# Ledger of designs, part 6: VHH binders against p49116

Target 1, 238 residues: p49116
Amino acid sequence: EGPLLSDTHVTFKLTMPSPMPEYLNVHYICESASRLLFLSMHWARSIPAFQALGQDCNTSLVRACWNELFTLGLAQCAQVMSLSTILAAIVNHLQNSIQEDKLSGDRIKQVMEHIWKLQEFCNSMAKLDIDGYEYAYLKAIVLFSPDHPGLTSTSQIEKFQEKAQMELQDYVQKTYSEDTYRLARILVRLPALRLMSSNITEELFFTGLIGNVSIDSIIPYILKMETAEYNGQITGAS
Below, E stands for the ipSAE of ESMFold2; O stands for the ipSAE of OpenDDE; V2 stands for 0.75 times the mean of E and O plus 0.25 times the DockQ between their complexes.

## First folded at step 25 (VHH; framework vhh_ozoralizumab_d1)

Design t25 (at its last look DockQ between E and O 0.07; V2 from the best seeds 0.00; counts 0 for: pae E 14.2 > 2, placed apart)
Fold by ESMFold2, look of step 25:
Structure t25 (fold): chain B 238 residues (1-238), chain A 126 residues (1-126)
Amino acid sequence: as target 1 above (238 residues)
Amino acid sequence: EVQLVESGGGLVQPGGSLRLSCAASGFTFRSYAMSWVRQAPGKGLEWVSAISGSGGYTKYPDSVKGRFTISRDNAKNTLYLQMNSLRPEDTAVYYCARGDSPYLMYFSRYHGMDHRGQGTLVTVSS
């Protein structure tokens, strides 16, 4: 009956690890990315419509869309996170790996193309000056996407996505009434999220994990955490 | 074979201090987050502290925050726990435990961690 999102779902505040190391390294990058991932998963889990889908559907849905939510989070938090500095450090590392012949040329090309696409996406979002409400609805649209492979309950997911789209439309028309094309400009950015590879995102931001642990494998555990433990993981508090 | 050997436990009066050590072998120590967990007699396992592979990030529950300090020496493959202002409630067997990743809090599996040592007994009594 009510709106899909409330004001509590608009708040999205990333706190960076402290102390910041004197030299940017893989441990700091991964901890920063981990905080964003947990913040994104906590955000998704707090939505009543998401809770209504049931635990198995929730796990499947998040496994399908976590990279898109994470990428929207990167764009939203790019300044706080110093994302351009992080990406520059990764590029420098990759260039050293080329010079030392540690990685295949094909993989390096693939990763560099992904970094370029990520930078382009974040820059386009910054130029549009996307606000917190718009980000919240965009995240809801990608969260409740019925066309990911392997999902169940797609008709219910479609209804929630439609609701997110209508609420975004109403918000933009009310808040930006003199900008006739703002909604269209925002929505045409969404297809770029499907170009982002979850495997490359893991390599860029989660390199250094032991073995072949993937984000997909830990999603069930993240979603089942108690809320107080979640908040500790996001802020580093205990 | 992964081995974790705790030492430094003993009998101490309330308000006293102890320093626990954990000697690690059989794996690349710096690639794993490490934890201290404890078990009081007849109770379940309770998490006490954690540290990232680099040592740059640490975490404590409220029950020990400000009193306990976790640290590691990656050159010596050794994990430490400095325990100050000890209370009778801190009486337990303390175990050194290895996470399944170098990172804290988001990717380690505290419950049922990969490996733990045999433990060292800490008794706090007057």
Scores: ipSAE 0.000, ipTM 0.133, lowest interface PAE 14.2, mean pLDDT 81
Fold by OpenDDE, look of step 25:
Structure t25 (fold): chain B 238 residues (1-238), chain A 126 residues (1-126)
Amino acid sequence: as target 1 above (238 residues)
Amino acid sequence: EVQLVESGGGLVQPGGSLRLSCAASGFTFRSYAMSWVRQAPGKGLEWVSAISGSGGYTKYPDSVKGRFTISRDNAKNTLYLQMNSLRPEDTAVYYCARGDSPYLMYFSRYHGMDHRGQGTLVTVSS
């Protein structure tokens, strides 16, 4: 069999809403986050190995790892998104909620810690100067994680994950031959993703719009979405 | 120029059915989520249905769920609203609306639009 990923899977271009408002409102934040979320999921579905697992397994995988994929996407697209500004805006919105006594002290702490974790993770990835190939393989590794509960075809998933890991190893060895420990430095960042709450991520970026509907519930629809459904609107080509 | 032209409105008795149509032009129809909204006399604008570009995803408020069905024919650039079991409270001007985001329409609290037609009047009365 051929490689797990091709050069086409390395491209990960996020288009931000335009124009950027003077004040980053909930709508802008949610739209930006939504675009990244959909881009991440559509990236996943573009992988032949992912398609080979079948719709049910695909959905289960994405449900299990969407937060990790999203977070990797945040890191990868941090500059384009002006992530620091978005997070600052989110904090400001959160402050309003705090003032209204809508959140407990413990909850505030949890949310603030989560924001800190997100920032720290993204900063750490930036410091490592992770390239597009490395991000693609890291996303593949988290996508094809067999250790989530309730998954089917775990043997196949594991094989795909191993393949992703091997390809990453080969890439790093070839591209960064003088940096003997680069692979290890990169992979050691992955555990941080598992410590991040999907619920808090959802609340931070999507609270104004989701309501009683969860990202979990819309994942099947996102995975079925046609590219033509959004390309024209995003590019302004319609 | 974006054009949305609604048709199919009229007078119907309670319990009756009506099918609205919206002819779209001036943009790539399949690339946009579409919605129906309505405005009753003396009331604000109310969202009543939404559909994704391909038609693969639809959503309804509780007020019309089970009674209304949104659909589209992308080959004909036409949006439809099948309304069954109509009630007097459904009396309103119904507007076809273009969604302002292909993403946010999947979220329950969002009903954004960037264009809408002139509307068609639906009157439900005995």
Scores: ipSAE 0.772, ipTM 0.886, lowest interface PAE 0.7, mean pLDDT 92
ESMFold2 (binder alone), look of step 25: mean pLDDT 82; pTM 0.843

## First folded at step 26 (VHH; framework vhh_ozoralizumab_d1)

Design t26 (at its last look DockQ between E and O 0.71; V2 from the best seeds 0.00; counts 0 for: SAP .67 > .668)
Fold by ESMFold2, look of step 26:
Structure t26 (fold): chain B 238 residues (1-238), chain A 126 residues (1-126)
Amino acid sequence: as target 1 above (238 residues)
Amino acid sequence: EVQLVESGGGLVQPGGSLRLSCAASGFRFRSYAMSWVRQAPGKGLEWVSAISGSGGYEKYPDSVKGRFTISRDNAKNTLYLQMNSLRPEDTAVYYCARGDSPYLMYFSRYSGFDHRGQGTLVTVSS
C-alpha cells in the first residue's frame, strides 16, 4: 500500500558519452539517445507496481508507451543532453540528404514537422519549469496508460495510473501551494505526446541502426538486461 | 589491459564445421557485448555475429544466419563461434571483438567495437 514512487524513482540522471566530439556525428547522437532510452526503460522496470504486473504485461506496456517516455526524457534532460545542438545537427543531416536526393520531399516534410512539434513540447515543459518529481509522476501516468490498444490487465493499470495522478496532485499542491493551476497546466501537456511518431523518433535518433529489428522488438531484451550488463561499463571504466 | 585471444582456425573442406574460441581477460567480460568480425583477403572487415553481455540476445547477418552460432561462457570468460556448412567465401581471418556500447548492440545494423584480437585464419577449400 505504499506510495507508487519513492525518492529513488525521482533520480533520473543521464550520463552523456565522454568526450563530446567537436562535430556531432551519428554515433554520438545514437549513443546518447540509446542511453536515454535504456535509462527510461530501466526506470520503469524499477517501479514495484510495474514489477507486480508481470513480464508479459510489462513488455506490452512499454511497447505501447516507449516513445512517450522517451519524449518526456528528452524534455527533462534537454540541457544536460544539449538537445538543441543535437536537433540542429539532425536538421543539417536532413539538408544534406535533400541535396543528395536521398529522401523524398514528403518524408522530409513529415520529419521536419515532427522536429518542430518536439521542440514546441520541450520548450513548453521548460517554460513551466517542470521539476524532477513532476517528471517522475508524469512518466508514471504515461507508463500506466490503460487506453492503448492491445493491452491486458487494464483494470490494474488504471488503478496504478489513478494512484500516480493522486500522488502528483498531492505533490504539486504541497510544493506549489501558491500556484492553483499548476497541475492543470502540467496535465494538458500530456496529449501532445500521443502525436509523436515512433517511426520518426527512430529515424531521428537511431539513424542507420534500424533494420529488420525495431525498438518495439528489442524491448523484452532491454527489460531483461542484467545490472552488470547495464551499468558495468560505466562503473568498470574507473 | 584488454586481451582477446582467438583459436580454433584451420583448413576445412566445403560443408565442414569449425568452432572458434576467444579467451578474454583484463575486463569484466559479462558487462560487454561481444562479436566476431572477419576479413577476407583484400577486403574490409565484415561483421558476422554479436551477442549481448548476458547471452540473451544474438544477431547475425543474412550471409551466415542459420550456419553460424555465437555463444559465450561468462564463467570461463570465453566467446565461441560455431561455424557449420562452411563455404569457400567464408575463408577469412576471424577476429574476436569487444563491443563499444552495451546499448547500441541491440540494434541489428550496429557492429561497433573498441578492441579486437590478433585473429585466427579459417581456410575453406577442397
Scores: ipSAE 0.606, ipTM 0.822, lowest interface PAE 1.4, mean pLDDT 88
Fold by OpenDDE, look of step 26:
Structure t26 (fold): chain B 238 residues (1-238), chain A 126 residues (1-126)
Amino acid sequence: as target 1 above (238 residues)
Amino acid sequence: EVQLVESGGGLVQPGGSLRLSCAASGFRFRSYAMSWVRQAPGKGLEWVSAISGSGGYEKYPDSVKGRFTISRDNAKNTLYLQMNSLRPEDTAVYYCARGDSPYLMYFSRYSGFDHRGQGTLVTVSS
């Protein structure tokens, strides 16, 4: 039936809001995060195998793995986003909340630990020097995860995941033939993604905007968004 | 040049209905989220509704939820606002506004726009 991914799925270019403010504010952070979220979902939509699963199954898959996809996106786009600076700004903004006693001590600890885990994950990926193909396949493996509760077509999802894994293996063997254990080193990073709380991710990157809405609730609408709408306003300058 | 021209405003009694229209030109209409905003006398600008470019997503503040319905016809480059059960506090100049971000409009606290029309006056009075 052909490969799961093509070269078109390797491209993952995030465009940051412009201009970058002197001090990163909540709006800038949320806009940047939103763009990444949408890019990730748009990427998923571009995969024929994903489309073949149908709208309901697609929605369920993305609901289950959006945080993992988002996190991989953060790692992949860490340089372009100046992620370290964004995280520092987030921490700074959180300090204000702390001073206002809006968060419990336990919650503060959880949030700070999450930030640490996120930074460590991104650093680990950078150290491995993961390329665009590898990221694409990792995202596919994460996307086509059959072990989430409530999924339909789990057999088909599993097949797609296996295909992603096989293609990644072939790519790594071809591209990094001298590094026999590169595939294993890359794949062992995936469990770290499931340690990340989607709730805390929402709080960190979207709290200024999310209100009473959840990422979960808007996913169906994002997945139905027209490509023209997505592409037409990257900078808002048109 | 981006142009937004509102119409349909007027005088209506409490409990009445009114439909506003906004004719858009000078840009790819379907690519932009659109909003209605209003300004009552002596008050600031208030966001009252938003709709995604494709029309698949709508959002409303609690102040108008259940009474107002935003819609769009992309083939006609027109935005609509159906207002039912109008109240005196709905009296305002209503503006059509182009969204400045297709991404943030999906979040409940965001109501940004980069262009606005001249507005149409809606007066609700007995």
Scores: ipSAE 0.518, ipTM 0.801, lowest interface PAE 1.0, mean pLDDT 91
ESMFold2 (binder alone), look of step 26: mean pLDDT 82; pTM 0.843

## First folded at step 27 (VHH; framework vhh_ozoralizumab_d1)

Design t27 (at its last look DockQ between E and O 0.71; V2 from the best seeds 0.59)
Fold by OpenDDE, look of step 27:
Parts: C-alpha cells; sequence; structure tokens
Structure t27 (fold): chain B 238 residues (1-238), chain A 126 residues (1-126)
C-alpha cells in the first residue's frame, strides 16, 4: 500500500470570516470555530484510508476524536485565527456570565482551566514550531486511534495509526535529522489532547448554537457535505 | 444584486397543502444555505426551515416538523417549501432567506440571514 498521507493532506488552510468585527462577538467566534471544525472533518474525509473504513466507522472515529482534531486545528491555525484574541473574547463573555451568576464556582474553575490548558497546548506547539507535515501526521495519529469505545475495524484503524506514526518518524528523521529527540517531543504532546473536555470545548466555541443538538449529532451531516459545497464556501467564491 | 422572489402563497383551508417557491438570482445559489422564515401578524420573525447548499442537510423546528418539507433545485436556482396539514397558526407572510453562514446553519438554534425576499402571504382559514 502507498503512504497514508500525501502532500495534498498537508494543506490545511482555514479561511476566517470576513470582515472581522471590532468586537469579537459570539457569532464570529462560533463561525470561526465551525469553519475549523468543518475543515478538520473534511480533511479527514480526504484521506483514502479514512474512506476505506466505511461511513459508519468513519462517523464513529470522528465522533470520538473531533475535540482532539479540533484542538490540533486550533494550534495549527492559531495565528490565522488570532486564537489569543478569540480566547480573550471568550473569557470576557464568560465573565459576563459569571457576573450574572449563571455558572457555579466549580464550573467556572473547570472552564478557566480548560482555557488555560488549551492556550498552553497551543503555545507549546508553537514553541516546537510544528510544521504542516507534522500536524498532518499528528492529526492522522489522533484520527486513527483504535482505543475509543464502540469502534469497529479496530485492527485496521490500528494499522493506519501505525502507518501514520511511521511516516511521521520518517519525515522527522529526514527533515530534522539534527534533532534526535524531536519526534519524542512532538508525540509527548498528544496526551494533553485526551485531557481536554469535549463538552467544555463545545461550550466555549459553540455556545448558543447547539441547543439540544450536540456536535456529536451534526458530525454525520458534516461528513456528508458535498466537497464542492464546502470548497466553494471556504474559498469565498460567490 | 441578490434577489429572492417568493411565490405560491394564498388562501387555504385547515388541513390543506400549499407549495411555496422562491426564485433566486444575483448569486451562486448552490453556495448558500437557504431558509424559509415567516412572520405572523403582530408577531416576530420565526424560522421554519433550512437547507444546506447542496441539499444534504435539512432542518426544521418542532412547530413544523413532519408537516413542512424544504427542498431546492440548484439547477433552477429555486427553493421550495411544501406545506402540508396546514393550521390557522401557520398564517403568515413567508419569506425566502439566504443564510449568512453555511456552517452555522447546521446548528439547531442558528437562524442568521443576510438577504430576504418580500414574502408571500399564506392564509389558513376555514
Amino acid sequence: as target 1 above (238 residues)
Amino acid sequence: EVQLVESGGGLVQPGGSLRLSCAASGFTFRSYAMSWVRQAPGKGLEWVSAISGSGGREKYPDSVKGRFTISRDNAKNTLYLQMNSLRPEDTAVYYCARGDSPYLMYFSRYSGFDHRGQGTLVTVSS
């Protein structure tokens, strides 16, 4: 079999809503987050190995790892997104909620800790200067994680994950031969993704939109979206 | 210029059916999610249905779910709303609306629009 990822999978370009408002409102934040979410899922769709798993398995995988993929996407697109500004805006909105006593003290703590973890993760990735290839492989490793409950074809998923790992290793060895421990430094960041709450992520970036519908529930629809529709919308072609 | 022109409204008896159409022009129709919204006399604007650009996703509020069906013909740049089992409370001016976000439209509580037609009146009365 050929490589798991090709150069086409390295491209991960997020287009932000335009124009950027003077004040980052909830709509802008949610729109930005949604675009990233869609981009991440469509990226997954573009992987032949992902397609090979079938629709049900694909959906299950994305449901299991969307938060991790999303977070990696945040890290990768942090500059384009002005993530620090977005997070600051989110915090500001949260402060308003706090003042209105809409959240318990414990919940506030959890949310703030999550924001901190998210920021730290993104900062750590920036410090490592992770490139597009490395991000692609990391996303693949996260995507093809066989240890989520309820998955089918776990053996095949594991094989794809191993392949992603091997390709990452080869890439790092080839590209960063002078840095013997780069691979280890990169991989050691992955556990941080598992510690992040999908619920809190959803609350932070998608509040006010979901209602009784979860991201989990909309994932199948995102995955079924026509590529032409998605591409046309992202490129701003009207 | 973006244009949305609704048609198909009229008087119908309770339990009756009506099909609304919206002719779109001035933009790439397929690229936008489309919605139907309605405004009853003395009431605010109510979202009644949405459909993604490709038609792969449809969304309905509970108030019309099972009775209304949104569809689109991208080749004809036309949006449709099939309304069945109409009720007096469905009486309103119905508007075709272009979604301002193709992504947010997937979320149940979002109903943002950037363009809306002039509307067509639907009256449900015995």
Scores: ipSAE 0.486, ipTM 0.774, lowest interface PAE 0.9, mean pLDDT 91
Fold by ESMFold2, look of step 27:
Structure t27 (fold): chain B 238 residues (1-238), chain A 126 residues (1-126)
Amino acid sequence: as target 1 above (238 residues)
Amino acid sequence: EVQLVESGGGLVQPGGSLRLSCAASGFTFRSYAMSWVRQAPGKGLEWVSAISGSGGREKYPDSVKGRFTISRDNAKNTLYLQMNSLRPEDTAVYYCARGDSPYLMYFSRYSGFDHRGQGTLVTVSS
């Protein structure tokens, strides 16, 4: 019937805020993370199969998986966004919050363990040298997960996920024909995404500037954002 | 050169209404979130409304919710603020402001901006 993804869905170009500050601050971190979030959701919106599911299903699906998409985006864009430097700045901010008695010891332990899991995931993806096609299919596999409670069209979602898995398999076998176990090595990385807490991701990347943040509440607005509004900020200044 | 020119301010009695306009030029208007901020005599700037580039998301603090309505006409590059049920505490210079991030504006508590106009005075007095 046609491929789930086309070449236009492989392009995933994150642009960082300009000008870059001398020292990373909370505004730079939140803006950078927001750019990745919006890029990830608009990537999902651009997929014909996603568009075919209808607005309510789209919102429910993205609410269920936005953190996994975001985490894959962090791994894919780790070099461009200098993720290691951003995480170091966040750790310094957390240490300052402990000094000011703003954060409990139990919470800081939980947050630091999440940071470690995130770093390990990104390192494992870099070690495998995951390419843009592979990232696109992995994002499609996590996007079209039929297992979430309350989803409509679960059978159709499952069919799209199976199609993403098959297209990934075909791509890897064709492109990496001499690497017999590459598909298996890639797919075993997916369970690690389940260790990522959306609550902690919000705390790490979004709440430092604004206070309590609920990505879940803004997803419908992000998905309805007009293309001219989104592209106008990326394509040119003034 | 980014330009924001407010108009429509004036003297109005408590309970009255007023509509402010802001003519924008020098940038792609529909790509930017826009906001209204005000400065009462002797006070700092206070955010009173914001709207996304397409107009699909509007935000208001509790102090004006239900009384003020932000809107935009992207074909005319114009931002509006309809102010109803005005109170003496609404007396301020009102500024049109351009959001500094189209993305951060989508978060409920964000009000940052990189440009504002010269303002238009609204006086609510018996």
Scores: ipSAE 0.605, ipTM 0.810, lowest interface PAE 1.4, mean pLDDT 88
ESMFold2 (binder alone), look of step 27: mean pLDDT 82; pTM 0.846

## First folded at step 28 (VHH; framework vhh_ozoralizumab_d1)

Design t28 (at its last look DockQ between E and O 0.06; V2 from the best seeds 0.00; counts 0 for: pae E 17.6 > 2, placed apart)
Fold by ESMFold2, look of step 28:
Structure t28 (fold): chain B 238 residues (1-238), chain A 126 residues (1-126)
Amino acid sequence: as target 1 above (238 residues)
Amino acid sequence: EVQLVESGGGLVQPGGSLRLSCAASGFTFRSYAMSWVRQAPGKGLEWVSAISGSGGRTKYPDSVKGRFTISRDNAKNTLYLQMNSLRPEDTAVYYCARGDSPYLMYFSRYSGFDDRGQGTLVTVSS
């Protein structure tokens, strides 16, 4: 019996597009978000427990949880990405869309609530000073969630999730031995991820994709990619 | 590296039609939004049309809407502009331009384009 994650799964280095534009635009936001998405998918695919579930189960899991993984990635990389600047540019775009009458008032309210929830989640994670090991285990917990509709192999997925929870608990107890409530404070942040809408995330970060594709539709292709192609996607320049 | 070559311009009578072509090379054509812009003698650049990389989204200003149709053939790396019901005010040099943003709804006004061809002259007169 080995650990669920190894040191290779803790490393999570996002490389931003260069050069940074004088004024942020949809292309820069979509490129940055795409790099984070590919980094997150490469991370998930590299886990032996994930590989052991089989290709159909892998696709179903990632379709169910990609938004939660992406949101954890945003929080983990918020400083590197200058996420607050990106969110400000998105808010400006939404205000222009109101003036151009391209979105309904109810949709704008829903999208603004999502942005607020995202900012609050990222702020709460920063205040807790979540480290790279903790992020890796949190991502594993959301990846191996057995309660998404339509999943097969639910019992095995649940066992992997329990293993991720145990390894997080062990890590926190060893590393933060004087902070009795740290694990509880970390875990109470997770329900907020289930409130994040995948279609709104697509509208915020991915509406600039050529061909107007949904993330759900490209997940099978990302999971089949060769390693060299992955590296090319996460190290591109603009 | 990037090359865009416009063709198909010429002299046409009012009410006539022309089809402009733009041959693209030196980049992955299907991955870029493309546009047509024009410059009348002594005037600035005016946006005329835009199309997404897949061809699924198109956009036109009111001045040409219903008369011009942008299209692309990604297998041939070629962009097209079908111009119908031409008017004397359509007289201009027409340029094919590679978009520097994948998002068409931000293309409301252009101050300049980094990558465009040499242009093809369209003259509408008797």
Scores: ipSAE 0.000, ipTM 0.107, lowest interface PAE 17.6, mean pLDDT 79
Fold by OpenDDE, look of step 28:
Structure t28 (fold): chain B 238 residues (1-238), chain A 126 residues (1-126)
Amino acid sequence: as target 1 above (238 residues)
Amino acid sequence: EVQLVESGGGLVQPGGSLRLSCAASGFTFRSYAMSWVRQAPGKGLEWVSAISGSGGRTKYPDSVKGRFTISRDNAKNTLYLQMNSLRPEDTAVYYCARGDSPYLMYFSRYSGFDDRGQGTLVTVSS
């Protein structure tokens, strides 16, 4: 059995909508987020082990962990996305909703806390200076989590997760040999992902695009879409 | 109910021209960006043009840039696509769609939203 990930899985290039508007509207935010979501899911799809699980199982995995994958993607692509600016814009839009009394006080608090957690997580990852290989392996560890309810082939999933962990360990040992505790330091960040609500993430980043449709409902379609469709990005502006 | 009705498709020789139209109803037309998307046989959906609500901004992919021109008449609730220098690879069903993002178009396709019409077939062949 070969390695779980190859160099092709390390590449994770997000292309932002162009041009960037002066004012980040809901459409721009949702489009940016959707691109990241698609990129993340297609990344998962490109892993042979993921394919080996079968369509039903791998779809269930993505449904279970899409929020975590998305969040790792946000962290990894924070610079190119200008994530701080996007989050600020989201807050601004939320303020408008608040003024219109569309949200309860408790919900507002929950949403704001979620935004804070997202920002803190991304900042923490930036501080650790996580590289592309490490992100790839972390995403794989998150993807092949056997502890989600309703999964089939849990033994295989666990095996793949172990492979991801081992490969990460080997990489860190080889690349960062002087930093004995780097592996532990980066792995300890993963629990923070489980504190984040997928529902709130969906509301923040996707409501303007998909309306009342859930990410869960569209995941099978995203996983089945042709690569050409994904690559059909808007180019140029006048 | 959002309704989009495409027309103007047909058979044309390579190098020829066609003008597609889309009649829109059921929503405030001028408030929405509009797009043309196409689907070739056996291929996925491809975004081919977008125009802002006011018509002041347009977008094109490299595949059609310089050949296709999107426009709109807000008074008539109509979207247009002028296609020049047509190529065999332009053969597809062309759809009018509400929005200006290929991802939005994708979601419209699979989410149950009716944000595009039934399409009009364009065949480019010698």
Scores: ipSAE 0.143, ipTM 0.532, lowest interface PAE 2.2, mean pLDDT 88
ESMFold2 (binder alone), look of step 28: mean pLDDT 81; pTM 0.831

